# Designs tried in a protein design chat: VH-VL binders against q9vpl3. Part 445

Target 1, 224 residues: q9vpl3
Amino acid sequence: RGKINIQRPKAPHYERARVVAVTQPKYPELPKAKSCFKTRAERTQQQQENPYNEIIAREVRNWLDHSRLVAFFHLSSITADDIFRVRVQLHKQNLHLKSYGSKIIEQAVKNTRYEAIVPLFHSNHCIVFSPDPEKTAALLRIVRRVPQMVLLGGIVEETMLSRNQLVAYAQMPGLHAVQAQLVQTLSQAPGHLIQQLQAHQNSFVQVLDVHAKNQMNEETPKST
Key: E = the ipSAE of ESMFold2; O = the ipSAE of OpenDDE; V2 = 0.75 times the mean of E and O plus 0.25 times the DockQ between their complexes.

## First folded at step 16 (VH-VL)

Design C151 (framework fv_imvotamab_arm2; at its last look DockQ between E and O 0.40; V2 from the best seeds 0.70)
Fold by OpenDDE, look of step 16:
Structure C151 (fold): chain C 224 residues (1-224), chain A 120 residues (1-120), chain B 112 residues (1-112)
Amino acid sequence: as target 1 above (224 residues)
Amino acid sequence: EVQLVQSGAEVKKPGESLKISCKGSGYSFTHYWIGWVRQMPGKGLEWMGIIYPSDSYTRYSPSFQGQVTISADKSITTAYLQWSSLKASDTAMYYCARIDYGETFGFDYWGQGTLVTVSS
Amino acid sequence: DIVMTQTPLSSPVTLGQPASISCRSSQSLVHSYGNTYLSWLQQRPGQPPRLLIYKISNRFSGVPDRFSGSGAGTDFTLKISRVEAEDVGVYYCMQATTFPYTFGGGTKVEIK
């Protein structure tokens, strides 16, 4: 059996070569080592970016702090015109659609109660702000017509909500409606109680009347 | 409707102090930046600086740093531009404008302008 | 500072004809986040500036369709497809990519 020349292996048979070619694992191209040396342009850009990001981050924080409704959306291949249309609709409902860079959001929420939202901003995104949490239903109604806007989650009354929780929240009656219902229920409670008390009293009186009638019948002397 | 209303025209002498105003209405004044822009007679537009009314954070153009003071009173939704000592070269139209970094990233609404004339 | 250069300085146009204004920046206006913060403003005679276009090509609210913006990097163009009488005024490009914000020198659009 001839010594397998390890230095110059004979090319395998054509069929075997085809199989080997197809079964060879395609290794992902190693990410080109980003040169550790940031180009002067990159450094300059970074230096200029810092103050600018801080300025915009201030705005983002202010919106977050003063909004009672915040909704986060992923944008999937939405056109500028579509965004404009949605913005107009939202604005009519006092809903404010904003778009900020991910890094700006990160900076804005760093060391704040909102830090948990950072993972939501990995791609194209927008944020809708509102001072009125009751506008959640209106928001969802508007965005349902825009398939390019995917709801990721939100914040309502300082509480982080998932997509499903936001949908559920939108289906709930407003606080005022609930309060009104409560007042109505409470206002009915005394009436019901009175009715129950009266029913018992009436029953008692009836029993007494029957007893009195029976006594009168017993006292009627059989006139023999 | 978003509106910025500026104070009326001013005629001053060199060395006098001046404070002009820009009142915002029709939007949440504290959420949007206000910028000031100078336009000299027959000339172009010059960015002077910006203020965030919520916390009165300000940034100036290097050309206007130390020359003017930008301030705001959020309680009355008003921004201000002031000079401690006017110069003849300060003669210009001054505009306030709203900045929205979440949408336009620029000046989306403008005041009507305040003409300042400084003459001896 | 980024220098914004507009051409032409004056653009006499016949009513109904198209107009084109160029704006060139001394450096790229592409921000690190990939957006380009170039806007176009219109200033009619005796009026304050009005925002027309933001982020190169987006029309602001109430802006007619005859206005369009294009460009990339350092070269930008505002086009008016059909000039109307109300379009007379000075047009400015503005960059907001880097502080300080800077304006072009303006282009005066006039009717012939």
Scores: ipSAE 0.857, ipTM 0.934, lowest interface PAE 0.5, mean pLDDT 88
Fold by ESMFold2, look of step 16:
Structure C151 (fold): chain C 224 residues (1-224), chain A 120 residues (1-120), chain B 112 residues (1-112)
Amino acid sequence: as target 1 above (224 residues)
Amino acid sequence: EVQLVQSGAEVKKPGESLKISCKGSGYSFTHYWIGWVRQMPGKGLEWMGIIYPSDSYTRYSPSFQGQVTISADKSITTAYLQWSSLKASDTAMYYCARIDYGETFGFDYWGQGTLVTVSS
Amino acid sequence: DIVMTQTPLSSPVTLGQPASISCRSSQSLVHSYGNTYLSWLQQRPGQPPRLLIYKISNRFSGVPDRFSGSGAGTDFTLKISRVEAEDVGVYYCMQATTFPYTFGGGTKVEIK
């Protein structure tokens, strides 16, 4: 009836269609693609054929863990002679240019604090390592003339920096100069704060005084 | 200047132990692998194994597994190759060489070699 | 193990003339990640080996332009465009694509 008609057209058909889709008969199992689902024997052979993953990942992780400066670059097509020239220039500044396979990098940083760098390696790349973060400015000066190397970002003192942050870091004064500026600033901070408070207080009094005089003029313009 | 300086020539009798050294300088010793290569008199080159000095991870050629021990002391930037019991067939020149998987993926700098002579 | 076969075993060459050394591997040296780790070493008389060429064609630091490498898959060539007296020695190819590392038998270059 009406009740049956309403329930059957709207609710039962809709829910029955979903229930039928969930309970559909199992199709005959398709052959699994060997590239996606490998047998135990194929996995064992692949493991035996690629023993370098663990070996090279140890090297990559060691460089990451012991470098106070790490810079990541996208690497466009470049001749072997040009990349060699750049590597020599960088090495003179204690900057070590390395290239590793993207899969190796992903494995090396998996489950580490460096996992955030994985997206940077979806294209052709290279990495510059250095124990000396003060060499960041030298790095950027050298690669400025190498359009094939495009800065993606870096790590300085275990802090991940964007491209713009790394450039800003490179423009900072030397560590000695920064230390001297910090000590001088901290030593003078109480006096500066006091001067600012006094200046604002004087300005506030002046504004109130002007406001009061303006109100007197508005209320009694007829006097003088 | 990257240098690998090996210990001097050795003359030994069968059954004696021996430990030869390879001292690296002019680079960050713990960041690169050290490999050992044997050259028998008048013969070509044979790879023996590699070590990563940072954590002492080693891998041997199957031909040398169990016959030698490769080790390193990173505090003095030195790698070692040692035998517990030498055989006359161990007479050869032994080289250490550095491996950089981030550039050359092979032996870039070599030591001068250590001649080991085992005779009765 | 990958067998590396070098030819010729001996290459006597007149000063200033080219030399060409062939290396053939028993299987492809292309690594699963796409690179080929084939190197060439030079061993001068009484000296340790030294790296000349890595990854088929890249000259190592300090190696003169007269040395060049080429090849693909299983066939590789080292060329010396103009042999000089200091080039006398034995040249080895080496593969690092698959464990264990293996070397060719060597090619002796000598001046005739």
Scores: ipSAE 0.765, ipTM 0.889, lowest interface PAE 0.8, mean pLDDT 79
ESMFold2 (binder alone), look of step 16: mean pLDDT 93; pTM 0.948
ESMFold2, look of step 17: ipSAE 0.748; ipTM 0.884
ESMFold2 (binder alone), look of step 17: mean pLDDT 92; pTM 0.946
OpenDDE, look of step 17: ipSAE 0.856; ipTM 0.932

Design C152 (framework fv_imvotamab_arm2; at its last fold request DockQ between E and O 0.36; V2 from the best seeds 0.72)
Fold by OpenDDE, fold request of step 18:
Structure C152 (fold): chain C 224 residues (1-224), chain A 120 residues (1-120), chain B 112 residues (1-112)
Amino acid sequence: as target 1 above (224 residues)
Amino acid sequence: EVQLVQSGAEVKKPGESLKISCKGSGYSFTHYWIGWVRQMPGKGLEWMGIIYPHDSYTRYSPSFQGQVTISADKSITTAYLQWSSLKASDTAMYYCARIDYGETFGFDYWGQGTLVTVSS
Amino acid sequence: DIVMTQTPLSSPVTLGQPASISCRSSQSLVHSYGNTYLSWLQQRPGQPPRLLIYKISNRFSGVPDRFSGSGAGTDFTLKISRVEAEDVGVYYCMQATQFPYTFGGGTKVEIK
């Protein structure tokens, strides 16, 4: 029985870790006695935190407003090197991988149409931005190779999509193709209608012709 | 490729006004911040301020507040640093650099620098 | 303001040998969100600064693997595993955790 290294316990299996995390009694954090003596440095840092977050929030908002494709990902035990590799691949497709603090994102989307995305950012996350919604398929193709990046959802053409909806969207023919199909279908509708209208007319004419032929045959006296 | 190209070297007299430029290319100019950094001859780097070209939001170092003006024209993807009245002490190399808070949280690409010489 | 102190001021190194540069901040550079916004810049003679390392240990695009960054809190280190001739220049640490952004005084790497 291998000596249980008490100093570096092996990380529990993912499922066990989840159970332990859920079963850990949330002890109300004793109100940390706000020691009234925040050092001048701490006060200065706190005062600067707000302006700093606001500045970065501006950037986040700008990306959201000008991106036609936004995808949200959870990062699970991904290394910096892996992130870099993915970033390079995405960048080649004009996809921009960004990472912001959850509080910054919260501030950026507060009182905006994007406020609903806040719950997606409880853990390590990244966002991919693109000006081109047609790159959705390319994005998904790239991230499929990165199991550490879990798609949570996205925004396409100002519409919030679930993970499944985003996947479905990526499988759809391009907007132009759909439009072309629509036009084709619409162009066929009048033709079909005309055919149906003409079919009855043609049938009627055929019946009349048969009748006329029969009458002519009856009027032709069998010259014996 | 991301590039920042700065205007050429300037030789000025004390009291003169000056505006130097930094043109960005190869990226979305409005999505990234531009910062200005001063380097006096034989000295280190000093942060002067930043601008967000999208809305021209600016923040200055306290040491440079009121001493310089940072601006941007997003239509031509250009940022500016200007003085109303130059001093001899303004003699330095000035760099513009791009800031990406979503990735590096620092200056990731730099201009070639603009040498400003102020002499009587 | 956060004061960044670099040591040594000058680092004469033999080609092929390792180099190490230290940067100390007067305050913790750990941001409230847990990230540390420390960067390392290289400035070759007559050239603009170049980003080498961001967020303590991440190599920027195009940076050789001989460059590595480490550290935590207030103490940071840039290492060059094998110094090459092209590595001659001044290296700066920079903090972007708090305004105003501040740079170290620089470390000059020279070939012996």
Scores: ipSAE 0.874, ipTM 0.945, lowest interface PAE 0.5, mean pLDDT 88
Fold by ESMFold2, fold request of step 18:
Structure C152 (fold): chain C 224 residues (1-224), chain A 120 residues (1-120), chain B 112 residues (1-112)
Amino acid sequence: as target 1 above (224 residues)
Amino acid sequence: EVQLVQSGAEVKKPGESLKISCKGSGYSFTHYWIGWVRQMPGKGLEWMGIIYPHDSYTRYSPSFQGQVTISADKSITTAYLQWSSLKASDTAMYYCARIDYGETFGFDYWGQGTLVTVSS
Amino acid sequence: DIVMTQTPLSSPVTLGQPASISCRSSQSLVHSYGNTYLSWLQQRPGQPPRLLIYKISNRFSGVPDRFSGSGAGTDFTLKISRVEAEDVGVYYCMQATQFPYTFGGGTKVEIK
């Protein structure tokens, strides 16, 4: 009936629970924050790993120093056989498909204008390097049939380009004159790209597209 | 097709010097690392060190530091492993292998091996 | 140095039956941001080693689909779903998460 069961352990359970509930103060709730900063343990581990990553970063720096075209992709799940087939197709066009951890990329671009690209490498990704920027069209043709590879943007002749800018670059005739004009028009500070990438990936292309349209400032009106 | 072709077998006496070679072809030699691996008769594999032919940066296993020299000549796409004074305990099979940190992060292609025999 | 311990030392297998090779590291092979650089190599009799599996589970070019890799942290496994006569040889695991690079002691796969 309404009698408390004496056989239960942890007596007096009801009295303890009642007193605790009445005496609990209402304190300000601590903010529920994602860990933007590393813990002490994570900082220590990263500092121990940095010399190794710096050694491996030599490879990335070599690719960057000798590549006039660099393209960044998000990589969805893909079989090793399928990615190998794509790598072979790309290699025939002097396009080199690679992937590196974000800390290795960070060491490779430290103290360069490309430091802004590091956030792109926190998710599953791949990079294509080439000495031949005219191969951009071949690159896009090959990956068009590979839905697992989603273009994020690239670097052409040391200038960062959005997805739309890189696609536009690939479609242009008369590479030398058009390339110089495009790179000159689309130069922008890496800091703006960092802020947009940290906010949300799917809005990134739209922001750069707006800036590119403003810089070109020659939209032709449609009459019919 | 990526190939690593090593120099032929060597028979040497203790105290002699030796330099064996590993020639890479079918890929951009300066963008990939070359590692050297020892296999003593009837034993497993031992990492000796690596070189990045682009800038000749080398890293040795502590077990081999000061025992061998690793070098490369990028103009002829060749890496080398060198002893200044061979010991009988250096008798082994020596492999070169390519490292691609951008794909496999390991030894993806291997040479055929160079048998080094050191006996008095 | 990271010690890589393989079991078994020898794996006699009937043709067409599966084989399983274990590799244990003395410490976690997980590098920052989740990268684990564990490879499996095959050395057929009288031949140089060849790469089978990289980054735990990725099959290298030209490697038959009967080979698969799995594992996490310190425990890793290479499986051959149906052993064929050409699979005879010694199999090695290897880590490249940190210097010095180290190999397991090897597992000899033989036909009973």
Scores: ipSAE 0.800, ipTM 0.903, lowest interface PAE 0.6, mean pLDDT 80
ESMFold2, look of step 16: ipSAE 0.775; ipTM 0.891
ESMFold2 (binder alone), look of step 16: mean pLDDT 93; pTM 0.951
OpenDDE, look of step 16: ipSAE 0.870; ipTM 0.943
ESMFold2, look of step 17: ipSAE 0.767; ipTM 0.887
ESMFold2 (binder alone), look of step 17: mean pLDDT 93; pTM 0.952
OpenDDE, look of step 17: ipSAE 0.871; ipTM 0.941
ESMFold2, fold request of step 18: ipSAE 0.770, 0.779; ipTM 0.888, 0.890
ESMFold2 (binder alone), fold request of step 18: mean pLDDT 93, 93, 93; pTM 0.949, 0.949, 0.949
OpenDDE, fold request of step 18: ipSAE 0.872, 0.873; ipTM 0.943, 0.943

Design C153 (framework fv_imvotamab_arm2; at its last look DockQ between E and O 0.44; V2 from the best seeds 0.71)
Fold by ESMFold2, look of step 16:
Structure C153 (fold): chain C 224 residues (1-224), chain A 120 residues (1-120), chain B 112 residues (1-112)
Amino acid sequence: as target 1 above (224 residues)
Amino acid sequence: EVQLVQSGAEVKKPGESLKISCKGSGYSFTHYWIGWVRQMPGKGLEWMGIIYPSDSYTRYSPSFQGQVTISADKSITTAYLQWSSLKASDTAMYYCARIDYGETFGFDYWGQGTLVTVSS
Amino acid sequence: DIVMTQTPLSSPVTLGQPASISCRSSQSLVHSYGSTYLSWLQQRPGQPPRLLIYKISNRFSGVPDRFSGSGAGTDFTLKISRVEAEDVGVYYCMQATQFPYTFGGGTKVEIK
């Protein structure tokens, strides 16, 4: 993606993201370290004795790096059948439910660029990852029926959002929904006007796709 | 469907090299670990090591450290197990399996196995 | 290394009757950071292993509800409430609490 990274088509997202950044933090701050007096040798020994810090860190970082939507939940006691049903529903929406041990994930993200999420792991939790931030509404709709999963907040397009901000983000209509509504409205208008407007829309969308994905047209020998 | 498809059976002589493959499909290959497990004829299961295909981080069982090489090529969603010099004691069935530390914390999906026979 | 000991080594069972397989670890499988990573695998004759139970008691997708797991600490049990012909095979426990990952020696379930 280019320097401006499609900021204008997502103006509400941009404005919402800036507001979130200005209003950080929303939660009470927790102590960063349990002991200020641990030596380097003691820290190194602990890391050598617990390889899951490296393993969990790699997996979690990879999911975070490839997810434009991340949602954090408190997880109460739930049956294996119920969590399986929720996982299937989420997966249909390209939403990936994961749960890591609280102490393991706290240690795994410590001193990383993801350190700000550490306070969210102090309770029993689960995390939902997705490459599709527009699936936030579907996520919230699915988990609304699951009282055992209590939304704590999330990350959308690399910006931390509180619970309320994430809910507000989910209520914003997506670009695709706005485009579909416009086409439906215009197709109900008189014929000549419809044809001219559809030609302009197709040209405009194609130009935006070409600018956003110049590489794509060169890879597929077909009409756009 | 999550699938792990392994390369076919191999018959080798001692001292020969070998590289067997495990191709993953139906999931995001780079987001999950691949482990290798040996089963000697008529015996149980032995963990050999794991790899994270995203960055090729590996961890070997001490029993197999230096004996095999585990690798992956994420562009073709394939993991590999390799010997530089086979021994008769390497005769076994070799399985690859996927690990999801965010759900099962263990081997959830398994390949069909690759039988390696090393005969002098 | 954590040694995983399974009993019995062989479990001949009348079709339709229950089977119970024990797995004992040489040290606690409760990880100091929270969870117990004990799994049960089934290997039917001539087939790869398949996951049955993870984290002591969670059935994996597609596993019949006649399979159940229980236990804590060092002692774990897999139960099959009513053994069917397709349940013949070798069952393994496995721990992933610490490296190296280790398996039990296996329990062969067969129809008598």
Scores: ipSAE 0.747, ipTM 0.870, lowest interface PAE 0.8, mean pLDDT 79
Fold by OpenDDE, look of step 16:
Structure C153 (fold): chain C 224 residues (1-224), chain A 120 residues (1-120), chain B 112 residues (1-112)
Amino acid sequence: as target 1 above (224 residues)
Amino acid sequence: EVQLVQSGAEVKKPGESLKISCKGSGYSFTHYWIGWVRQMPGKGLEWMGIIYPSDSYTRYSPSFQGQVTISADKSITTAYLQWSSLKASDTAMYYCARIDYGETFGFDYWGQGTLVTVSS
Amino acid sequence: DIVMTQTPLSSPVTLGQPASISCRSSQSLVHSYGSTYLSWLQQRPGQPPRLLIYKISNRFSGVPDRFSGSGAGTDFTLKISRVEAEDVGVYYCMQATQFPYTFGGGTKVEIK
């Protein structure tokens, strides 16, 4: 009877192996005891990070709450000089380019109406704020010249817009232009209606007159 | 243009109260932090504290906690630094400066400074 | 508190020559988010401080290109490529990585 190698037991017959595999109690992986002991470094970091993060988060919230235009950008290999140039151009248009850490933004928008923006901040990013939603076109014009700034989306008048929607918004005529067009259209509508009504009446009268004239001509006996 | 204009020089006696001002203009006052920095005669710069004018949130340096009060009136875009009881050791130049955490993460624009002299 | 140490205390420089100022922090200025919040300030005689460099190497608006900042971790350097007469003053490094914010002791740049 061959020595049972206890160090390398022969694999059981296939059928037995299947039964053993199925009957082996799946012990729930013991939750890796998250060592409740936050390392002194983690505690210190948390203690130091908490007030600091709160301070910066406050600023972010204030910008979000008082901006009627907010645009989110991904930054791809942009130099400090390029950022500076863009910032200067944006500033001339009362557009404010800011950069905050993703964690700060997350903290700032947690449990707010802005929470949906968190997924946009996974990489290097910047935010442009403006109190004037009409500056959207100006913003897009400026950033088009900066290929390193990729538009991700934005908020206009408290409405979250996709990249495409923001582009479409920028192409719309200004509110005043739209209002002017509307007024013009509305002012023309009554005149056109009256003209159409009058045209129909005039046409009807003309047809009646022609009919009357034809009847009169038929009743005139050819005096032989 | 961003400007911070501080109140004029002050000469006081020990034990007197003092409130100096820093008026911001050329930017949205409520969106940027204001910090105060002390510079004793012939010495370096010391951070005192900061205030967010939007909601008047304040944070002090431990060295200045309880020694001064920082406040702001957003309606007139003005920040204040106040002492309840001045000491001779409070003799210094005091600067207000704007902080932008979204760009420089530091003091980007400074007031001209207010000289406070406390002498018996 | 983070201690900021500047060297030298005084830097006499000839006009047109380069100057270099060192700033060392007692601990790393790298924030948990990966950024380093070190700034350089210039204070001319009788004037308030002025921001020159932020986040180690970024020139602030209106700052001449002769000013440059470099460094990492705990060691930082401000360089002036060609010193001009208007560059006379005291230069400070500042950390804003943690509260309280702290300044270096200052370096006085003078013309020989």
Scores: ipSAE 0.865, ipTM 0.941, lowest interface PAE 0.5, mean pLDDT 89
ESMFold2 (binder alone), look of step 16: mean pLDDT 93; pTM 0.949

